# Ledger of designs, part 21: VHH binders against GDSL esterase/lipase 6 (GLIP6)

Target 1, 339 residues: GDSL esterase/lipase 6 (GLIP6), of Arabidopsis thaliana (Mouse-ear cress) (q9c996)
Amino acid sequence: KSSSTVPAIFTFGDSIFDAGNNHYNKNCTAQADFPPYGSSFFHRPTGRFTNGRTVADFISEFVGLPLQKPFLELQIQILNGTSNFSNGINFASAGSGLLLDTNKFMGVTPIQTQLQQFQTLVEQNLIEKSIIQESLFLLETGSNDIFNYFLPFRAPTLSPDAYVNAMLDQVNKTIDQIYKLGARRIAFFSLGPVGCVPARAMLPNAPTNKCFGKMNVMAKMYNKRLEDIVNIIPTKYPGAIAVFGAVYGITHRFQTYPARYGFSDVSNACCGNGTLGGLMQCGREGYKICNNPNEFLFWDFYHPTEHTYRLMSKALWNGNKNHIRPFNLMALATNKITF
Short names: E, the ipSAE of ESMFold2; O, the ipSAE of OpenDDE; V2, 0.75 times the mean of E and O plus 0.25 times the DockQ between their complexes.

## First folded at step 8 (VHH)

Design p04 (framework vhh_5c3l_4; at its last look DockQ between E and O 0.63; V2 from the best seeds 0.00; counts 0 for: pae O 6.4 > 2, SAP .671 > .668)
Fold by ESMFold2, look of step 8:
Structure p04 (fold): chain B 339 residues (1-339), chain A 123 residues (1-123)
Amino acid sequence: as target 1 above (339 residues)
Amino acid sequence: QVQLQESGGGLVQPGGSLRLSCAASGFTFSSYAMSWVRQAPGKGLEVVSDINSGGGSTTYADSVKGRFTISRDNAKNTLYLQMNSLKPEDTAVYYCAKYLGSDWFTPYLSDYRGPGTQVTVSS
């Protein structure tokens, strides 16, 4: 049903989507454009923060579109007048967040700038509004904001509740902005259990024998309120339809039933070093790598393996209402919606 | 084996200036963010400034903004802190510290810092 499938995908957020934008950003020091990143599918570094494909890649494959190019790669083509947007654009930047200050130190592209990049293309008439209106919009961000809340030495002055509310204010602004630019098919994914990432070993008050519960409580607080925002999109934005991807619950199942999903390790990074593999970025001098990434939930100190991303993407694509609601991503992308 | 060695501390009058240096070896200096960290008498550690691995982004504690400047020379494996308009409150041992995760997250202050250099702003 290619003729009824969305013509393009526009992607915003962080590392579950980033297809190489950070690589093309000379000011960014958050990089994965070196070995052994990309070793499992691409057999070379692509700038993706995993051993293979991201969620954005799998969703593109399920829709039947080519893998997305990062916006910064396409920007040169725009300047030359040779750009082709027929299958969409990926604006995502690994390490970015909802709050402007999140990982600003590393020069990531915050979601506000990602939205500005999209807006510029629309204002320059480089993308037809009719194409935008029929296209799929993928959004996920906020894990970096929440992890950043728990960094030592410069703790945020806001309570967890106030900090989450600031994050959700940006979510509302993001939805409003893409709607005004023509978005009508919106998929917004929740955060996973960020308190379980191996890099928590760098936090002085985080346990290493279990997930960091305070961080996961905060992520669940954000996810609950995000779902409320997503549920009202069809009412608040005439003509828009939206789905909430329950990534927390999807990922929690992998941790609860690891053998069912092919995991022998749901806590340690396959690639890294130190406690949990969480004290060194994969590929830096002295790193260690596991024998089989497909048996690990985490690839590096902060990011899932390709296998984990494949499982997440399948659950989002054709899962039931426990995983994605009110209908799945396949229904959204092909207009085969059952209520 | 990570090796960090601070220098340039000393006794200075209020309003004066000092320039601290940190010589680094045993790791690829240009791949890691670095920090200056201080410990005042009887107090805990405070990160006063950070600089990313490329030198393009910096962060300062509010107490030192506008007075201190962090910099690095990746060709010489050296980190610097220019300290101007010094105040008695700046009296501390100053440490050079390395990030663990390249530029990600935070400096790791328990194991990857130098022995420190004393800065005393008298009277």
Scores: ipSAE 0.555, ipTM 0.806, lowest interface PAE 1.9, mean pLDDT 91
Fold by OpenDDE, look of step 8:
Structure p04 (fold): chain B 339 residues (1-339), chain A 123 residues (1-123)
Amino acid sequence: as target 1 above (339 residues)
Amino acid sequence: QVQLQESGGGLVQPGGSLRLSCAASGFTFSSYAMSWVRQAPGKGLEVVSDINSGGGSTTYADSVKGRFTISRDNAKNTLYLQMNSLKPEDTAVYYCAKYLGSDWFTPYLSDYRGPGTQVTVSS
């Protein structure tokens, strides 16, 4: 285990990073706080949308920090004197996106609100500024925005380009906001191949024998522009350093060479039901579960297994420029170089 | 199997009110988000309103905001749509729809729907 180089990790985004915030949201229906979620590592559901740890969790372990608790849990624990914000906070919310309207009816916490939550803590001096400036900021969101664009009945009127622009506008706002709040070490993760999620089976026009190409094109469009934004962070925001996690490429390698990574199934959800295991959420009435989650890329209808996350995390932590750029997370966590 | 049955439709004058009901069976009603969709003559399907499984979050089409209210009684396995200040443009067949497998990823084309109830707004 590497010695702790950063004092804390602050995490924003969607179900890829959600550590259980939605569990504490009474009106939120995007939940993974029931079996068999978390069964492989936690041996109980925590609200993480996988069978174990997320990338955020693994990064915490690599850095040498305890896992970050969800913000909503911490609020309760702080009130009763049983916890603090010392090792960081997870603000992520499953189902959320960059756009406010993304899954709004599900009661998810959009990134704007997540940021506001963080801002409030900062303004209230509940987090030391020195901690914030030295901490790692992890951001991953946008997959729900992209997926929702392809919902036939709920499709927006914007062109793909305009839609992606709207997403990126929020990305810029997000970076601006966290920088102003003291963020200096920033990791922005790209989207994976969203068109390959088992949940695509719910889409009438999506193929089930291959990934939904149109969706992946849009994801790539977003990723490309996201990388451009990340690359200029050191110039635009003095003192900040940033990396782009190329999650799409990493995942694509898993799909291309499954045997190299221990996968026997890179298409179907381990836990779910119906076509691709994508027509039913894991843990819901009538779900089925595979015998060995480690052999599956996808845990449920939308999210990777812990094994997948582990592999991704390793690639991001100490990988080369094909995985993460301009340097890796280990460097980001230890490097104090200002550009 | 999943069964949905709409009721409460009818003929009403402009400015009038109707309350639609949807009786649900064959699944754990309280575990699923529900929606009302409608189809007017010569038009495609339109989402009218959505409600999450717990009933704490709702959404409305712009065309019905402030006039329609979606609600549910999970104990009775029933979905409701209160329609006030009805307009001729609201004339359509209204369908109760159940989300499939996922509350937020299921498109309306993949959900379960009832046979529908006719709502006609005319002077």
Scores: ipSAE 0.018, ipTM 0.389, lowest interface PAE 6.4, mean pLDDT 90
ESMFold2 (binder alone), look of step 8: mean pLDDT 86; pTM 0.879

Design p05 (from g03 with D30S E110S; framework vhh_6qgx_2; at its last look DockQ between E and O 0.70; V2 from the best seeds 0.00; counts 0 for: pae O 4.9 > 2)
Fold by ESMFold2, look of step 8:
Structure p05 (fold): chain B 339 residues (1-339), chain A 126 residues (1-126)
Amino acid sequence: as target 1 above (339 residues)
Amino acid sequence: QVQLVESGGGLVQAGGSLRLSCAASGRTFSSYAMAWFRRAPGKEREFVAAITSSGGSTFYTDSVKGRFTISRDHAKNTVSLQMNSLRPEDTAVYYCAAKEPGWSFLLSTSEAYDYWGQGTRVTVSA
């Protein structure tokens, strides 16, 4: 409730943000536009890869803005003369990554295309530059790239270090491009512990009684170097301010102290089937579903529950430097910066 | 409901070639990822090849790479498997499979596929 709060949010990345872009993409097979997705809050499928709201939804609520619409929905509305970008746009596509080939076979919208979609709107003067410069930019991507590294029939030729460096090259390009298009308030979130997702049960060398350590080592390597990139933004890009959301550590606390956060299960998918609930996507023939998603860290074989997203979002919004730094999203979104 | 019908199986000498075809019923064929699996006598069903809904990506088990080619024709609603340089080890019943749109980490897992054909027998004689 403040006139100094950002007027809009522009969101890029993957499934922790995707508000339904994949649903509007005819060639995309990565879908969650069927039951029981969306059952907890929306009471219908929306294309979100969870049972309710995503991180982008909660941040919109905290800022005091309507829930974001996916870009592909808005693109249809532009053609019909009914679009309004005053609250921002969500470009995120579940399954996408930093590397162009990540999940390309599923027809996801890679971050390069998400950036082009934003650039086109700016070049066509469909978003006022003064709005862009005062708006919050949310970014999170890379979990899908790292998970893809370990797929058995997709053996990469790059070392883990070289692969992470290729991912970070795209991070740098992404920041440079949005800055040139007017971005000044940037929040870039780290990866969570992707080696802990139930879908690891599909990987022949991954343990199921603990997280897949090799995968989490790569995620941590990426996260550390990402933080270095985010920390230099104010000096490299005059007028820009940025925060690093430490999602890895936030999620690790949920796993370490499950009862404190209302979890009875931090390993199995609430909705799915097989080992860890990780061998089948939620909603496919033969799926099983838990009684209370609010007690589970994971909704489906790859994605957190709404409850987990709510906890993450609260920590990012008004948490301390262990959660997000150098200051939190509330400070970034309201110009109330404290160290 | 989707029906898959394989054809083109038969008896062939080692070193020979066969082309398998799979005809799919339904307007949603262009949305499905398609695969071939095979089951040799006394063995579990195993992955052979897969092709994405768009036809832009193909995947093969190691033992058939360079010898087999999967392809699809959206206009005719067919998926084909060209099998060259056949070996006695390729003797199996070959099954066509289709996967509805959805999240797909592994196209090589039989559990990922929603619809299956009845199979066509391929016998490669020494």
Scores: ipSAE 0.249, ipTM 0.567, lowest interface PAE 2.8, mean pLDDT 89
Fold by OpenDDE, look of step 8:
Structure p05 (fold): chain B 339 residues (1-339), chain A 126 residues (1-126)
Amino acid sequence: as target 1 above (339 residues)
Amino acid sequence: QVQLVESGGGLVQAGGSLRLSCAASGRTFSSYAMAWFRRAPGKEREFVAAITSSGGSTFYTDSVKGRFTISRDHAKNTVSLQMNSLRPEDTAVYYCAAKEPGWSFLLSTSEAYDYWGQGTRVTVSA
């Protein structure tokens, strides 16, 4: 009998979910382990690329579980005999993507390695199979892949279509791998409007007075095909159920109706410097910070604020088919599935 | 704090070659991404080339691709720019820049760099 509540959450992906894995990787240059990151909730940096909690954190709270620790932290604790995996594990790494080459030089942990880390734990019988089968699997990645496609001095050799196909190939491999390892409750989140991130100001051909349309077209292309993949999971993988989080639409509504959601600025980073606040990372020397992060969609040059994440998480948790499909995270987590 | 000192600038004829060098102070050179920028008379500073901390990746502005090569020597804490087939339009003050460990996916942006040299002048005559 499936439990009415998931016993654990396993999280894979990039900075949207990263709980501080990169902090424990000394070779990784993608870091948020300095002030003022984490200032709004944790009151210290944790390696999360926002001023407080991520979507993964909020989902944990909604489910009623303690926040998942980053795998690399747990690994250290396990070696010291001081930790367990009872509430799940966060494997996400900021800067990572679906493609192995995405920000490789930054020392990020790609999704392939994240999955291998999980697999190793399973093979070593460090996680009970029964727990895995009842647990929630959260996946969000691909924005870095899309953004990097538009970097000016390293033009990809692949067409947009071929590039997206390569991304989706990894998505399929990822689903296959986690299913074989026992995953049965799967949530894939789409990309947001990547073309609207403040960091686009660093791109010579990107507009600063509006979102970078070409980039968003590519993100939408990926999202559409991702949804198709997610929709066939129950058919392709017996016993598995899956939902597609429509993060793009959710975020787009924030941008379209900012006042409805308490935003006064949906374009500029709260923390950073330069055009759109997107030319300098938050916390670096010379950075500026807004007075109220809750009024901003973006925290830094690339990532949403805790407030944004909170709104997103709520929409995904108990939202309708416009937010998440074919049912919401609450249904996925509680076995109360309504189509 | 990192101090950067450029050298190797000078006068050269069109079609000639020049090698710029930048010496970095400190013991953490291997953790920094390095770059060259240039500023021509009457123009804004522009990106020329960058190299990742490991040296595994290099980036160039289009106008110098195939002509310029950026490299680094970890043992000597130096970054170099080999400039071949120089053109009058390459005339500029060339600046060495260093990026501290951190988010550095866009190394062509001057704001990404934390430390700058004083520059070395390169003049290419027609």
Scores: ipSAE 0.023, ipTM 0.451, lowest interface PAE 4.9, mean pLDDT 91
ESMFold2 (binder alone), look of step 8: mean pLDDT 84; pTM 0.870

## First folded at step 10 (VHH; framework vhh_6qgx_2)

Design r01 (from p05 with S104D; at its last look DockQ between E and O 0.53; V2 from the best seeds 0.00; counts 0 for: pae E 3.4 > 2)
Fold by OpenDDE, look of step 10:
Structure r01 (fold): chain B 339 residues (1-339), chain A 126 residues (1-126)
Amino acid sequence: as target 1 above (339 residues)
Amino acid sequence: QVQLVESGGGLVQAGGSLRLSCAASGRTFSSYAMAWFRRAPGKEREFVAAITSSGGSTFYTDSVKGRFTISRDHAKNTVSLQMNSLRPEDTAVYYCAAKEPGWDFLLSTSEAYDYWGQGTRVTVSA
């Protein structure tokens, strides 16, 4: 049944999408549940790793749905009999990756566990199959995997190619699993230029006057193969449609033409401290904050500002093939696909 | 502001053992990730070991794995480095470091740490 609008959004991935799951995990050290996170829109911290809304939030608004709650919040509500997740669920966890070992020691929820959480709800018949089939599935992860590959003293046991292969294997498993659970509208976002994050200042061999090229090369390698995987989804999974969000290109344009997008600083974190603002997390003791977050590409040591997310979301929602392929999110959400 | 004071360094023969200790000032010790770094003569400072704020996870440079053990005592506000089977190449000034609460994904990098001790000298004779 082709519905004109999606009834719900299910979101998986890392800090780009996290709506506050980590906040409800007492064993997780990757937190953004303190000021000044969330200051621009929510006027309180929600666990989102930005000053306001994420891409997932903006997409919800564009679709006309309330923002999705984090699963771990909803889990509490389910137990209390007060749960409402008719608009979808956010399963994303900041710091998580495609690989199980990525930041495991920080207590993050890996993509495998996120998917299991969703599967459990489906198996418990808490989500109607018809809703699932009409819902939008948003996925974005892998940046932490790539970044961690370049950490010193982590003897990469794998070559870059082998490492990326392992990431992509998980991508394939993820797509397979969500399809089997009923996903039919799938948006998979690429990585941004991970080598340009302010946190690179913590890496001994990374430049601070330019992006870390080696890291971006690896990100591009992943992105290229990710796009190939996404492109074959309709063939491999009957009834499913999918788009590839070209986040790297979108972000790169912000960096190349900052004035066009209202940016005055595309290198430093708005909130943090030290070189590039990347040596200290926003909100921690001694942090500094810029006067106008809208002028900055990066909010903290790793994540974009709300303004960046807004621009990115618009590009993904109604952009052309340079931004998202083979059609945009609006088309994906409304089943009005024009090639 | 946190002050760190190392102790336990000295001269030891190859194959011997030493236990380094780092005492941290303040009441927020439990919130800090802690690490040991070392600087050998003529070499740059290098990572040796780290322990998360909770003590639940430890990290080691490859050359000390199986020989060194980092631990912490929250009650005493101390971090320790048990060094066994010492080698001449372990000769260095050992520094204690503390990282402010936050995202602990870079515990092996010196730039991630906010506070440093003055160091304690360890000399391993052949």
Scores: ipSAE 0.088, ipTM 0.596, lowest interface PAE 3.4, mean pLDDT 92
Fold by ESMFold2, look of step 10:
Structure r01 (fold): chain B 339 residues (1-339), chain A 126 residues (1-126)
Amino acid sequence: as target 1 above (339 residues)
Amino acid sequence: QVQLVESGGGLVQAGGSLRLSCAASGRTFSSYAMAWFRRAPGKEREFVAAITSSGGSTFYTDSVKGRFTISRDHAKNTVSLQMNSLRPEDTAVYYCAAKEPGWDFLLSTSEAYDYWGQGTRVTVSA
C-alpha cells in the first residue's frame, strides 16, 4: 500500500508555532501558561501564545495528524519511557529569532538550539530516517529579530540592510542543517506586517494611528530575500522541494477587507491594556478583554487570535500562488515529489 | 508580593560617587527583573538601569552608560546602583522597581513594573 500524506511534521520557529515549549523551560520568562490564554478550543492554558490553536495546530489537523507536542514535553516522556513521535515534533519557542541575541535575556530557545535538539534526536536514532525524508518541515522566524531592532534603549549597531542580511545568513544555515539531517519537504513562511502589532505602542518612535512603516519596510526586505532563498532550494539541495508562504500578503488582505473575514477590529489587541491594548500582556493584573476574539485580528499585544491563525492556515494550506508558492501546502503534504 | 526599600541617597559633589541599595522582601526575588528609575524636579520619571532576573544582562539609559552599574545579590535579596562620576543632571529621586516574571519586551517602561519602592533622594551639587 502507498501513503498519500506526510507521516509527520517537524516544526521550528517562534510563537505562530510554539505549542508549549516555553512552559517546560524553567529559564524562560516569556510565558502564556496562565488565563486567559487558551480560553477558546482548549478551555485552559497550554502555553500557546493565543486564545486557541496556532498555525502548527491547524496544519496538523489539515494533514490528519494529532496536534503536535512540544519537544520539551516529549523529552520528559523519553526519560520516562513513554515517548510518542508519531506526529513529529514541535521545537518552536515563542520570542525566539534568527539572531542569538534576540530575546536572549528572556531565556527563549533560539533557532540554533532548536536545530541542535533535532540533530541530537537524529544522531541518537530516536527518529526513523525514512520518516524524516517523507515528513513536512515547517519554519517561520524573524519577527522578533525585527521588532527588537527598534527597541528604544539601544542604538542600532547595524544598518537595516546589514541586520536583515545577518538574519538571512542564519536562514541559509538552518536550511542547510535540516537538509543534511534528511529534510526534503520544506515550508518556510514569511513574516507578517510586524509593524502593525499592538505592542508597537511601546516603541517611542512608532505611530499608533497607523502601522510602523520603518518596521514593515524591513520585514518586506527580509521577506523578498527569503523568497529568493526558498526558490533556489530545489536546485541547491537535490531531492528537496520547498514552498514560500506569503504571510505578509495574507495578513494584509485581512486588514484591507476586515468585514470579509469577520473582523471588526484589525488594530487593537482583544486582550491587554493601554494604547491599542499593546502596553500590557494579556492576563496581567488590570488586563481588559474583548467580548468576541473571533472579531479581532490580534489576541494579545503581539499575537494573532485563533481565528486569524485559522484563516492564515487555510490560505497556506489550499490557497493560490498569491498566498503560497510555487504550490500550496496541501500539494506539498499530499504529493510524492521525485527529482 | 514584594516590598522594596531604597537606601543610600544623599548630597554629593559633582564627580563624586554614591551607591544606592534596594532591599527586597520575598522568596521569589530571584525570579524578578529589577530596575532603577529616577524623577528630577519638574520632569517625568525616567528609566535609569535594569537587570534581568538571572543577573545575566543589564541595560542602561544613554546618559548613565559607563558611569552607573546595576547589580544584584540573590543571597541578600538586594539590587544596587553604583553611581560614579555624578553630575548635577543626575539630581533626582531614585526608585527601585520589580517586575514579575513574564514577557519582557521593554525593561525601560515604568508601566511594566509591578512593585515600587518609596524612593531615595540624590542631590548632586555643581
Scores: ipSAE 0.244, ipTM 0.606, lowest interface PAE 3.4, mean pLDDT 89
ESMFold2 (binder alone), look of step 10: mean pLDDT 84; pTM 0.865

Design r02 (from p05 with E111Y; at its last look DockQ between E and O 0.21; V2 from the best seeds 0.00; counts 0 for: pae O 8.8 > 2, placed apart)
Fold by ESMFold2, look of step 10:
Structure r02 (fold): chain B 339 residues (1-339), chain A 126 residues (1-126)
Amino acid sequence: as target 1 above (339 residues)
Amino acid sequence: QVQLVESGGGLVQAGGSLRLSCAASGRTFSSYAMAWFRRAPGKEREFVAAITSSGGSTFYTDSVKGRFTISRDHAKNTVSLQMNSLRPEDTAVYYCAAKEPGWSFLLSTSYAYDYWGQGTRVTVSA
C-alpha cells in the first residue's frame, strides 16, 4: 500500500492536550478560561492551560489536520447528528490523572471517563472503525497523580512503588480499551520532571532552589515502567504499533541548555505570584506576568509556555531515539520509519 | 466582584463554642471555594479551614481538626465556621476568603484566594 498520513487524531490525557474541555464542564473548577491565558496565539482565552497552543495543537498542525476541538464542545453536534469528528476528537481534561481520585474535587474528567466518552461514540457508530484503525492515538497523563501524592491533605496510603504500580495498572487498562475499540497507532508520552514545576513551592519539604528530587524519582520510576509497557504493545496487541515519547529527557535538555532553546528562565512561572511564581495561579488578583513568555519554560505555576510545547512537539514529531522511540511521531503518522 | 462580611466573633471561655458566619455577595457564590484564615496577636495569618464550591470536601489545619466544622449554605450565600472546644490559642481575628473557579492545588494557602473579608475578632479566655 502507498504511504498515507493518518486521517484523524484521538487525544486523551491532561493539560498538555486539553483544548478547553474543562470550560464546557460546568462543575469543573480547574479553569483557564480567563485572561491572560491564550494571549500569545489565540489572543483570547480558549480554556487551554497555557499562553497559546498545546502539544495536541502542534501535532495536529504537523499532521496537517485542524486544531482539535474538545469533546464537550462537539457534544451538541453529536446530539443533532451533524457532528464532524472524522479528523479526530480531544477528550483531554487538565488536572486529570490515571487514578480516579486525582483532583476529583476540582471536577476534572478522569481518564476513565474520557475512555467512556470515546467508547460511547464508537458503540453508537458515530466514528467509522476503519478511520479509527488508521488514526493516531495520543496519550499522556500521570504528572497530576504524582504531584497529588505529595499534597498534605491527600496523603495516599500506598508506598511510592505501589502508587506507581496502581497508575500503571490504569495505563494497561487504557491500552486494552482503545485497542478493543480499534486503536492501532499509539503514541504514549512519558511524564516530564514534575518535581521542577513552580507549584512545588507550596509542597511540604520541597526545595525551591532545585527540583523536588523525591517527586522526580517517582516520575522516572513511572516512565521506565511505562516504556516497558509500550515496548510490549506490538507483541501483545496484534496489528498495533506504538512509540514512547521521552518527554522527561526532552525537557531536561531545555533545562540543561536553556540559551540553545531561547530560554532565559527555566524555573519561574512567567505568570503567577509568590516563590517561583508558583504560589498563585496566573490571572488571579495580584498576579504578575513576565515580559516575554517565549523566554520562559513555564507559563503558570504548573504548565509550560507555548514555546516549550512547540519545542517539545518538534522533538516528538521528528526527533531521534533519545526523544521518541522506537521511531518518531512523523514516522508513526505516515507509516514510515525514519532514523 | 465579591464582598465578604464576617460576623459572630466575641469573647468566650476556654472549652466553649462560637459560630462564625460569612455573608457573601456575588452572582457566582455557588462556584467559589470558601475558607477561613486567622491572625493571632503577633503572628502571621494562617489557614483554618476550607470548603469546596460543591461543599463536597472540607480541609482543616491540624490544630482544629475534630473541633471546628466549616459548612456552606448556597441559598443564603453564607459560609460558617462552627468552633467547639475552644482554646486560648484560638484567639485571633478570623477572616473569610473566597476563591474563583480555577486551578487549586492546596486550599490552605492564602495565595489561593481572590477575595477577603475585614475579619471578626474571637477571644478565648483561660
Scores: ipSAE 0.338, ipTM 0.648, lowest interface PAE 2.5, mean pLDDT 89
Fold by OpenDDE, look of step 10:
Formats: C-alpha cells, sequence, structure tokens
Structure r02 (fold): chain B 339 residues (1-339), chain A 126 residues (1-126)
C-alpha cells in the first residue's frame, strides 16, 4: 500500500466504478445485487458488476483508504444522521453514459445527475472545501454510449463524428463543473475495447469470432479526443492537474498476450449463457459459470473479472506512459509527478 | 402485468404455411418490443424473431430468414408470425414474448423479455 496525501476519492461514471448505487434505486433495472456477483471477495453481491472489486475499489486500496460507499446508500444515512463519508463518495451508476438518453429507460443515473448529487452536497456544506481540493476525482464513462450507437433497431440520428462530439461536449461540461466545485486532482479513464464485449453476440451485425471492429474504431476516436481534453486541463483550469488512463491499450495487451496475465479465455464471459456467454446476464435463470474466474478477462456479458480489474488498476497506479499519462495515479495522489 | 395469448398453431405438411398470432392485453402495447421463441422437443428454448415497439425493425434467427415474417398491429395489440416453407425442424412450441422499454440490443435473448405466453404447438410432418 502506497502512502498518499489524498484524503478522499470521488468517483463518477458507469459500471467500471459503480459500488452499488443502482441497488438503492428501485426504478433501475440494471442490477447486480444477486449471486454470484461479488462472490470472490465480498462473498455477497454488493451491486458491483463483477465477481469482486472494481477499479475504483483497488485504487482506494492502493491509496490506503476504505472503499467508498455508493451515494444512494449514504443519502439514506444522511437522512438518519449517521453518515460517514470522510473517505469519499461513489456516484457511479452501471449502465449510465455521457448522454442523457443512454439507457434512460433502465432508470440508470446519468453523469449529469451524478454531478448534481455531488454539487448538492457541496452547496449544503456537507463536504469541506479543503477536502475536495485535495481529493482524487476518478471519472470513467462512455462505453454504454458507444455500444448503444450500434444497436440495430435505432437508426443513428448522428454521424459517428457528431455523436462523439456530443459525448465530448458532456466531458467538457463535467470537467468544468467538478473544477468549479473544487476538484484539482483529476483522473479520466479512456474506454476499453467495447467491441470485444461478449454482449456483442446480441447484435445481429456483430461478429462472434472476433471483436466488432467498427465499434472499436469509434471507441478509439473518442479516446483520442478525450486525451486531448485531459491534456489541456492544467492550462484551462488553473491549479488542476490531470491524467489520462489509457485503458484501451492496457486491455488490448491482455487480449494479445493472455498467457502473460494468467488468462486462458479473453473472449467468453465467465458467467452467463449462449454465444460468448453474452446472451444472458450472470446470475439469471439458466446461467453457467466458469470454474476459475481468474482465467477469464470478462466476468459477465459486459464487464471484466476482478482479476482483470486488478491488473488494470495496477497498471494505472504505477504504470508508465503507455498505461497512463502524463504521469500515473500514484504520482497524482502523492504529488510526486516524476516517472 | 401484460398477458399474452398465442394462437394459430397446428399440424402442417413440409413446405406448407402457418400464421401465428399473439394477442397482448393492456394499453401499453406500443411501448413493448415483441418476439417469438420456440422450444423443440428435447431442446432449449431458442429465439425466432423480434420486432421493435414501433414496428420499424425486425430481427430473425438465421434458420428462418427468408421464410418467416414477424409483424405487429398496434390497433389490435397483436403480433404475428407468418411461417412459410415450413420444415420438420421447425416443429416446436412457439411462444410470444414482450419486452419492457430498456436495452433494445437484448431482443434476441429470452432474458430480455418480461412477459410470456403459454405457447402454441406447431408440428411439421415430413
Amino acid sequence: as target 1 above (339 residues)
Amino acid sequence: QVQLVESGGGLVQAGGSLRLSCAASGRTFSSYAMAWFRRAPGKEREFVAAITSSGGSTFYTDSVKGRFTISRDHAKNTVSLQMNSLRPEDTAVYYCAAKEPGWSFLLSTSYAYDYWGQGTRVTVSA
């Protein structure tokens, strides 16, 4: 465990970070609050869409902080006068995206609402400004936006470029808002190879013997422009520092050299059923589960295993410029901006 | 709760045609994606065809492409499956299913559907 000066972590985004917010939202149909989710570490489902810890959880451990609770859980505690969130708050919602329309009918919490939740706490003086300025802000979202663009039954209203522009507009708004609220240490993670998720088996035009290339091209387009936005944060927002987590490259290496990372299967979901294990959610009636999740890149039809998340997190924490840039999370958390 | 009732099943010779119909209860029919699934003896339930809520898009399993057509009538709250050029391997109990608004990419999977009919038997003789 590395020593960090970061007093708290605030996380925003989708299922990569979700600590169980959706569980506390009765109107949300995107749930992972049933077995065998969480079986490897928590030994119970927590609403995390993996068999154990997420990237946000591992980063918390690396920083030396307790895991952050989901905001919706804390909200209940706040109302009861028993709230403790000195270590930060997780606002992420599985299934959510940058765009408001992304999975809106599933009742997910979009990034705009997540930010509003944070803003409300700040305005109510429930979080000290000094804590906010020293805290780590983790952001990862957009995969659901990209995936949804390729849904067969919706004619895209926008070109790929225009669609990505709309996503990036929201990114800019998000950064602007958190900065105004006091964020100064910002980590924004790129998308992984979304076209490689097992759930692509549900798409009529997607191949099952290889990744969906068109989808990955769009993901890369977004990632490239995201990096440009992140790189100008210190110039645009005085006092703020920021890093770009190159999650795509990290994941791609797992796929290219699976044996190096202990993987025997980088294509199929460990838990699910049908083609690629991607036709049914893990834990639902008729699901199958692999013998050893650590050998699989994907846990369910969309999400990586805990083992995958662990490897990703390590690469982001103390990796080089190929993994994260211009410096790593350790440096961001400890103010040691030296490789 | 949406109730689904299938009809139109029966015995038909190979090469023949059948038209299945599914009647849905409720006022929110137009918001649901609809699908047909089938279960052959000794086999698992499999996807056959789906149609979006608007009726603007349809999706078929490969084995029925060009032979089966799914359609819906919003005025009557019905979904239909026109089955042409039937084969013995099409013998199954056919089920109608309805999906609530949400992840539309799940239309090819039984998991995505919230409501099911009791099924209608289709037997194709050689």
Scores: ipSAE 0.016, ipTM 0.296, lowest interface PAE 8.8, mean pLDDT 90
ESMFold2 (binder alone), look of step 10: mean pLDDT 84; pTM 0.871

